# Ledger of designs, part 8: VH-VL binders against Rho GTPase-activating protein gacT (gacT)

Target 1, 189 residues: Rho GTPase-activating protein gacT (gacT), of Dictyostelium discoideum (Social amoeba) (q54nl0r163to351)
Amino acid sequence: VPLTQVPCRAGSNVPIIIEKLIDHIERTSLNSEGLFRIPGVDLTINQYIKLFDNGEDVDVSPIEPYTAAGLLKRFFRDLPVFVPQSINKRVVSLFIDEEGKKKPVDMEILSNLRVLVHQLPTVHFEVMQELTNLLGKLMSRSDQNKMTISNIAICLVPTLNCVPAIVTYSIQMHDFFYNEVFPQHHLYY

## First folded at step 18 (VH-VL; from si7 with heavy chain I104L, light chain S91N)

Design sn3
Fold by OpenDDE, fold request of step 19:
Structure sn3 (fold): chain C 189 residues (1-189), chain A 121 residues (1-121), chain B 110 residues (1-110)
Amino acid sequence: as target 1 above (189 residues)
Amino acid sequence: QVQLVESGGGVVQPGRSLRLSCAASGFTFSSYSMYWVRQAPGKGLEWVAYISWDGSDKYYADSVKGRFTISRDNSKNTLYLQMNSLRTEDTAVYYCARVDEYELGYYFDLWGQGTLVTVSS
Amino acid sequence: QSALTQPASVSGSPGQSITISCTGTSSDVGSYNYVSWYQQHPGKAPKLMIYDVSDRPSGVSNRFSGSKSGNTASLTISGLQSEDEADYYCNSYTDDYTYVFGGGTKLTVL
């Protein structure tokens, strides 16, 4: 089911399942070592997926940390498209010169990346914002949970089927990408 | 010139140790995750070890866990593989390879020419 | 993680088009679009030919193309040349947060 077809609460563009799981994980699971890397219980994940698919009002409060994280990952993996391939291709082009060589990353490249992230469909953009906010909080506790930016990236980026830069910079420069006023003069070339 | 150059290979007896090095040049070494991949004579490619771009994460194939240690010195643009308790089945050409997991994607876009490790009695 | 399944060998005549298959599972090729292909000549290091299923690095001939359907990725080489004779390996990201290689395919140009 496309992301835009997933049920949302009135006044929100973020699917209910995402809101519930992000909230639950943030409150209960951020200190869990290896969160999003250590697998949860597949049987439980499948059961909850069925409940959500049936449109039931699901209580996620009983779900243990690794299963909750696994359920969130499963949701994204099952999406037909989270980041459009057109955006993925354009993002790659920001980092590579005409000869195919990696360019030094500067604020111009990052500003253009910001522009492309803001070109995501509204629901996709807001979901990315909430997800990367959660992952930023997870990363901030890496001394305890061992989920460094590299560990988070290798676990989550493939799940989202996107260019790593979209996620890694969204996490590490979250305020720049999502909380600052978008400069009107910034245009990608 | 962008390149990786392995060194440290040779002939050793089982149970001995060997330390491989991989020297990077022509690019920002600290921006790339690094991998060791080996190839036994006449066989395919096998992943051996991984280290993240900042060295914070390390992972190993089951076949080498507890015996091999991957490390890096970003100030020296060098990747290392400490191989202890070597076995005959460790005989292979060892390649270092880079992956831009932070920005671009999950593929090995640069390989060294490899260094041969032979473990024999 | 078990290796991805490739045919041991394929052959073709100059000018022909050949395809090498790479069959995985829902834990790798079937779930992710992070499939890459590598060419290896005898005594040489692997060279990246295709990444992200179908993207081609700069400098790689447009005779090389990649695709994926279900759990199987494919490398197609059109207009086969003698220089294409080599071993070819597929690779994929896996649920184990690492990469797995195929067993390799020896391509002979007749």
Scores: ipSAE 0.927, ipTM 0.955, lowest interface PAE 0.4, mean pLDDT 95
Fold by OpenDDE, look of step 18:
Structure sn3 (fold): chain C 189 residues (1-189), chain A 121 residues (1-121), chain B 110 residues (1-110)
Amino acid sequence: as target 1 above (189 residues)
Amino acid sequence: QVQLVESGGGVVQPGRSLRLSCAASGFTFSSYSMYWVRQAPGKGLEWVAYISWDGSDKYYADSVKGRFTISRDNSKNTLYLQMNSLRTEDTAVYYCARVDEYELGYYFDLWGQGTLVTVSS
Amino acid sequence: QSALTQPASVSGSPGQSITISCTGTSSDVGSYNYVSWYQQHPGKAPKLMIYDVSDRPSGVSNRFSGSKSGNTASLTISGLQSEDEADYYCNSYTDDYTYVFGGGTKLTVL
């Protein structure tokens, strides 16, 4: 089912399943070592997917950390398209010169990447914003949970089927990408 | 010129240790995840070890886990592979290769020419 | 992860088109579009020829193309030339958060 057809609550463009899982993970699972890398229980994941697919009001509160993370990943993996391929290709073109050589990354490239991220469909954009916000919170606890930006990227980027830069910079420069108005030019680290 | 150059290979006896180096030049080394990939004589390519661009994450193939250690010094643009308790089946050409997992994608776009490690009694 | 399955060898005459298959599972080729192909001449390092299933790096001949269907990726070389004689390896991202290589295919130009 396309992301835009998944039920949302009144006043929100983020699907209910994503809101529930993100909220649950944020409250209960951010300190879990290897979250999103260590697999959850497939049987439980399948059971919850079926409930959501049936449009049931699902209580996610009983789900243990790794299964909750696994369910969230499964949701994205089952989407037909999360990041359009046209955007992926345009993102790659930001980082490569005419000779196919990697360009030094600067604020111009990042500003253009920001623009492309904002060209995502509204629901996709808001979901990306919420997901990367969660992942940023996860990353901030990497001393305990061992989920560094590299570990998060290798686990989540393939799930979203997109160019890594879209996710890595959305996580590490979240305010720049989602909370600041255009145009915004600040140094990055 | 963008390149990777491996060194440190040679002939050693089983149980001995060897340290490989991979020198990077012509690009921002700290922006790329680095991999060691080996190829036994007349055989295919086998992933050996991984280290993230900032060195925070390391992973190993089961065949070398506990014996090999991957590391990097971004200030020196150098990748290392410490190989302990070497076995005859470790005999191979060892390649270092880069992957831009931070920005561009999941493929090996640059390889060194390799260094031969021979483990024999 | 188990190696991806490639034919041990393929052959063709100059000017012909040949295809090398790379068969994986739903845990790698079937689930992800992170399939790449590498060319290796004897005594040389592998060279990236295709990435992301069908994208071609700059400098790589347009005679090389890639595709994927189900759990099988394919490398097609059109207008076969003598210099194309080499070993070819496919590679894919996997559910284990690593990469897996195919067994390799020896291409002989007759």
Scores: ipSAE 0.922, ipTM 0.952, lowest interface PAE 0.4, mean pLDDT 95
Fold by ESMFold2, look of step 18:
Structure sn3 (fold): chain C 189 residues (1-189), chain A 121 residues (1-121), chain B 110 residues (1-110)
Amino acid sequence: as target 1 above (189 residues)
Amino acid sequence: QVQLVESGGGVVQPGRSLRLSCAASGFTFSSYSMYWVRQAPGKGLEWVAYISWDGSDKYYADSVKGRFTISRDNSKNTLYLQMNSLRTEDTAVYYCARVDEYELGYYFDLWGQGTLVTVSS
Amino acid sequence: QSALTQPASVSGSPGQSITISCTGTSSDVGSYNYVSWYQQHPGKAPKLMIYDVSDRPSGVSNRFSGSKSGNTASLTISGLQSEDEADYYCNSYTDDYTYVFGGGTKLTVL
């Protein structure tokens, strides 16, 4: 189902499944070794997917860390589109010159990338903001959980089916991307 | 010029060791995760080992796990494959290939020319 | 190591179009838009022709195009030329956090 059609609480642009899973993971799971890499229990993941698909008021509190992470990954993997392909292609063009060579990153490239992130549809933008905030907290505890930015880029970012720079820089520079005010900020779309 | 150059291949007896090197030039080596990919004579491509751009993560194909060790020295722009306990089925051309999983995506945009490893008595 | 399924060979005449298929599962091609195609001439290293299902690197002819539907990706070469004669490999990211290659397809230009 399109992300914009996933149930939200009244007045919210973040799907209930995402809000509940991110909150649960943030409160219970950030020190778990290999979170998002170690698979959860597929049977349990499938059961919860059915409950959310049926519009159930789902209690996620009993879900163990790896299954909660697996459920979140499965949600993104199964989306038809999280980042529109038009945005993906424009992001690639920021990093590749006319000759096809990769440019060294600088603040002009990063500022343009930020603009493109803010052009995401409102639900997609807010989901990306919440997800990358969680992943920043996960990465900050990598001495415990072993989930470095490289491990996240390999194990989790691919489930989003987008150009990695959209996510990796959102994690590493979260304030720059989401908390600083600038003329092309999403609130002005 | 942007390139990868493998070296260290040769003929070796079963049970012996070899160390392959892959020298990177013309690009920021530390921005790229690296793979070793091999191709047995007349056969297809198969991945062998992976190392992330900062060296923090390493993964191996089941056929080489416990025998091969991937490493990198970002200060020397060099990727390594230590191959221990070599077997005849390890005979192949070994390529190094890069992927930018941090910025660009999940594809191998640059390959070396390959170095031949022959394991025979 | 499992492989994505490709036909062993495909042939075509100069100027025609041909298509090479690459079939995986929901654990790779079906779920990830990270499908790439590599051309390999005899004795040479593989060269990236298509990435992200359908995108071309700079310098790759627009005669090469890619697509996917369900668990199957396709490489189409239009205006076939003798220099297109090579082996072609597809590749996909997988649920195991690694990449899987197809078995390869030999393209013959008649």
Scores: ipSAE 0.821, ipTM 0.911, lowest interface PAE 0.6, mean pLDDT 91
Fold by ESMFold2, fold request of step 19:
Structure sn3 (fold): chain C 189 residues (1-189), chain A 121 residues (1-121), chain B 110 residues (1-110)
Amino acid sequence: as target 1 above (189 residues)
Amino acid sequence: QVQLVESGGGVVQPGRSLRLSCAASGFTFSSYSMYWVRQAPGKGLEWVAYISWDGSDKYYADSVKGRFTISRDNSKNTLYLQMNSLRTEDTAVYYCARVDEYELGYYFDLWGQGTLVTVSS
Amino acid sequence: QSALTQPASVSGSPGQSITISCTGTSSDVGSYNYVSWYQQHPGKAPKLMIYDVSDRPSGVSNRFSGSKSGNTASLTISGLQSEDEADYYCNSYTDDYTYVFGGGTKLTVL
């Protein structure tokens, strides 16, 4: 199912399933060791997916941490497209020179990456913003949950089927990407 | 010149140990996660061990878990594989390969030329 | 053992097109767009030919193309040349956070 076809509350561009799961995880699960790495219960994940697909008003409060994280990962993994391929290709071009060598990252590259992130469709942009905000909070508690940026890049980022830089820098520099006003930001309002 | 060079292969008896090294040059080694991938004579490629770019995360194939230890020294641009309790089925060419999971993606864009490990009585 | 299924061998004449298949499951090829293809000449290291299903790194001929449908990825080599004679391996990211290789395909140029 395309992300733009997933139900949202009135006035929101964030799908209900994402909003509920992120809020639940943030409230209950950020200190869980190995969150997003340790698998949840597949049968339970499948059952909740069916409930959301049927349009039911699902209560996520009883879901245990690893199953809630697993459900969120499964949602992204099953999307047909989260980041358009045209955006992915342009991001790669920021980091690779004409000879095929990787450039050292600098603020020019990061500013251009920010522009490309802001070219995502509105729903995709707001979902990325909410997801990477959650992951930043997860990473900031890595002394308890053991989920460093490297663990997140290995275990969760691949479920988004996109170039990692889009996500990893959004996590590490969230304010720069999502909260700062910059010359090209107003084009998305 | 961007390259990976393995060393430390040789002929050893079953039950012995061997340590492989992989020297990186011409690129920022600490930006890349590393794999050891092996290939038995006449056979296909099999991943063996993984270490993240900062060394904080390690994975092993079931066939080597508990016997092999991957490590890295980013100050020396070197990847290591300590192979203990070697078996004849560990006989292979061992490659190191890099992945940039932070920026680029999930593929091996650079491989070493390999080092041969032969385990025989 | 490899988890991805490739044909053991394929052959073609110079100038023809050939396709090598790579079949996995929903835990790898079916769910992730991180499929890559490697060419290996005898006695040499593998070389990346295709990444992210269909993308070519710099310096790889546009005669090499990749695609994916369901649980099956494909490498197509058009305008076959004698230098293309090699072993070819597919690879995919998996639900276990690591990679799985195909068993390899020997391409013979007749």
Scores: ipSAE 0.826, ipTM 0.909, lowest interface PAE 0.6, mean pLDDT 91

Design sn3
Fold by OpenDDE, fold request of step 19:
Structure sn3 (fold): chain C 189 residues (1-189), chain A 121 residues (1-121), chain B 110 residues (1-110)
Amino acid sequence: as target 1 above (189 residues)
Amino acid sequence: QVQLVESGGGVVQPGRSLRLSCAASGFTFSSYSMYWVRQAPGKGLEWVAYISWDGSDKYYADSVKGRFTISRDNSKNTLYLQMNSLRTEDTAVYYCARVDEYELGYYFDLWGQGTLVTVSS
Amino acid sequence: QSALTQPASVSGSPGQSITISCTGTSSDVGSYNYVSWYQQHPGKAPKLMIYDVSDRPSGVSNRFSGSKSGNTASLTISGLQSEDEADYYCNSYTDDYTYVFGGGTKLTVL
């Protein structure tokens, strides 16, 4: 089921399952070592997916950390498209010169990346924002949970089927990507 | 010129140790995850070890876990592989390779020429 | 961490088109678009030929193309040339948060 067809609460563009799981994980699981890397219980994950698919009002409070994280990952993996390939390709193009060599990363490249991230469909953009915000909080506790930016990236980027830069910079420069106003000279790609 | 150059290979007896180095040049070394990949004579490619761009994460193939240690010095643009308790089955050409997991994707876009490690009695 | 399955060898005549298959599982090729292909000439290091299933690095001939269907990725080489004779390896990201190589395919140009 496409992300845009997943049920949302009134006044929100973020699917209910995402809101509930992110909230639950943020409150209960951020200190869990290897969160999003250590697998949860597949049977439980499958059961909850069915509940959500049936449109039921699901209580996620009893889900243990790794299963909750696994459920969130499964949700994204089951999406037909989270980041459109057109965006992925354009993002790659920002980092490569005319000879196909990687360019030194500067604020111009990052500003253009920001523009591309904001070109995601509304629901996708807001979901990315909330997810990367969660992952930023997770990363900030890496001393305890061992989920460094590299560890988070290797676990989550493939799940989202996107270019790493979209996720890594969304996490590491979250305010810049999601909370700052676009300067006039960076409004257009 | 963008390149990786392995060194440190040689002939050793089983149980001995060997340290491989991989010198990077022509690119920002600290932006890339680094891998050791080996190839036994007449065989295929086998992933050996991984280290993240900042060195914060390391992972190993089961076949070398507990015996090999991957490390890097970004100030020297150098990757290392400390190989202890070597076995005959460790005989292979060892390649270092980079992956831009920070920004671009999950593929090995640059390889060294390889260095041969021979473990024999 | 089982290796991806490739045919041991394939052959073709100059000018022909050949395809090398790379069969994985739902834990790797089937679930992710992070499949890459590498060419290796005797005594040389592997060279990236295809990444992200079908993307081609700069400098790689457009005779090389990649695709994927289900759990099987494919490398197609059109207009086969003598210089294409080499070993070819596929690679994929896996659920284990690592990469797995195929067993390799020896391509002979007749």
Scores: ipSAE 0.928, ipTM 0.956, lowest interface PAE 0.4, mean pLDDT 95
Fold by ESMFold2, fold request of step 19:
Structure sn3 (fold): chain C 189 residues (1-189), chain A 121 residues (1-121), chain B 110 residues (1-110)
Amino acid sequence: as target 1 above (189 residues)
Amino acid sequence: QVQLVESGGGVVQPGRSLRLSCAASGFTFSSYSMYWVRQAPGKGLEWVAYISWDGSDKYYADSVKGRFTISRDNSKNTLYLQMNSLRTEDTAVYYCARVDEYELGYYFDLWGQGTLVTVSS
Amino acid sequence: QSALTQPASVSGSPGQSITISCTGTSSDVGSYNYVSWYQQHPGKAPKLMIYDVSDRPSGVSNRFSGSKSGNTASLTISGLQSEDEADYYCNSYTDDYTYVFGGGTKLTVL
């Protein structure tokens, strides 16, 4: 199912399943060692997927931390597309020169990356904003949960099927990407 | 020139140890996660060990777990593989390969030339 | 270690097109767009030919193309040339956070 077709509350651009899972994880799970790395219970994940697929009003409060994280990962893994391929290719072009060499990152590259992130369709943009906000909170507790940016890039970012820079920089520089005013305004799709 | 160069291969008896090195040049080594990948004579490619760009994560193939140790020194742009309790089935060409999981993606865009390890009586 | 399934060998004449298949599962090729292909000439290191299913690095001929459907990825080489004679390996990211290679395909140019 395309992300734009996943049910949202009236007036919201964030799917109900994502709202519920992110809220639950934030309230209960940010101190869990290896969150998003340690697998949850597959049987329970499959059961909850069926409940959400049937359109039921699902109570996520009984879900243990690793299974809640696993369910969120499964949601993204099963999306047909989260980041449009055209945006992925343009992001690669920011970091790779015409000779195929990787350019050293600077604020010009990061500002251009921010413009590309803001070109995501509205639902995709808001989901990315909420996800990377949660992951920033997770990282801020890495002394306890052991989830560093490298763990996240290895264990979670691949489920988004996108160029990692879109996610990794959004996590580490969240305010720059989502809260700072900047002069370029582009249409979003 | 952007390159990876392995060294430390040779002929060794079963049960002995060997240490491989992989020297990186022409790029920011600390931005890349690293793999050791081996290829037995006439056989395919098999991943052996992984270390993240900052050294915080390490993974090993089951066939080498407990015997091999991957490490890196980012100040020397060097990747290492300590190979203990070597067996004849460890005989292979050992390659190092890089991946940029922070910015670019999940593929090996640069490989070394390989170093041959022969374990025989 | 599990391996992605590739044909052991393929052959073609100069100028023809050939396709090499790479079949995995929903734990790798089926769920992730991180499929890559490597060319290896005898005695040489592997070289990246395709990444992210279908993308080509700079300097790789546009005769090489990639695609994926379900659990199967494919590498197509058009306008076959003698220097294309090599071993070809596919690779995919997996649910175990590591990468698996295919068993390899020997391409012979007749």
Scores: ipSAE 0.831, ipTM 0.912, lowest interface PAE 0.6, mean pLDDT 91

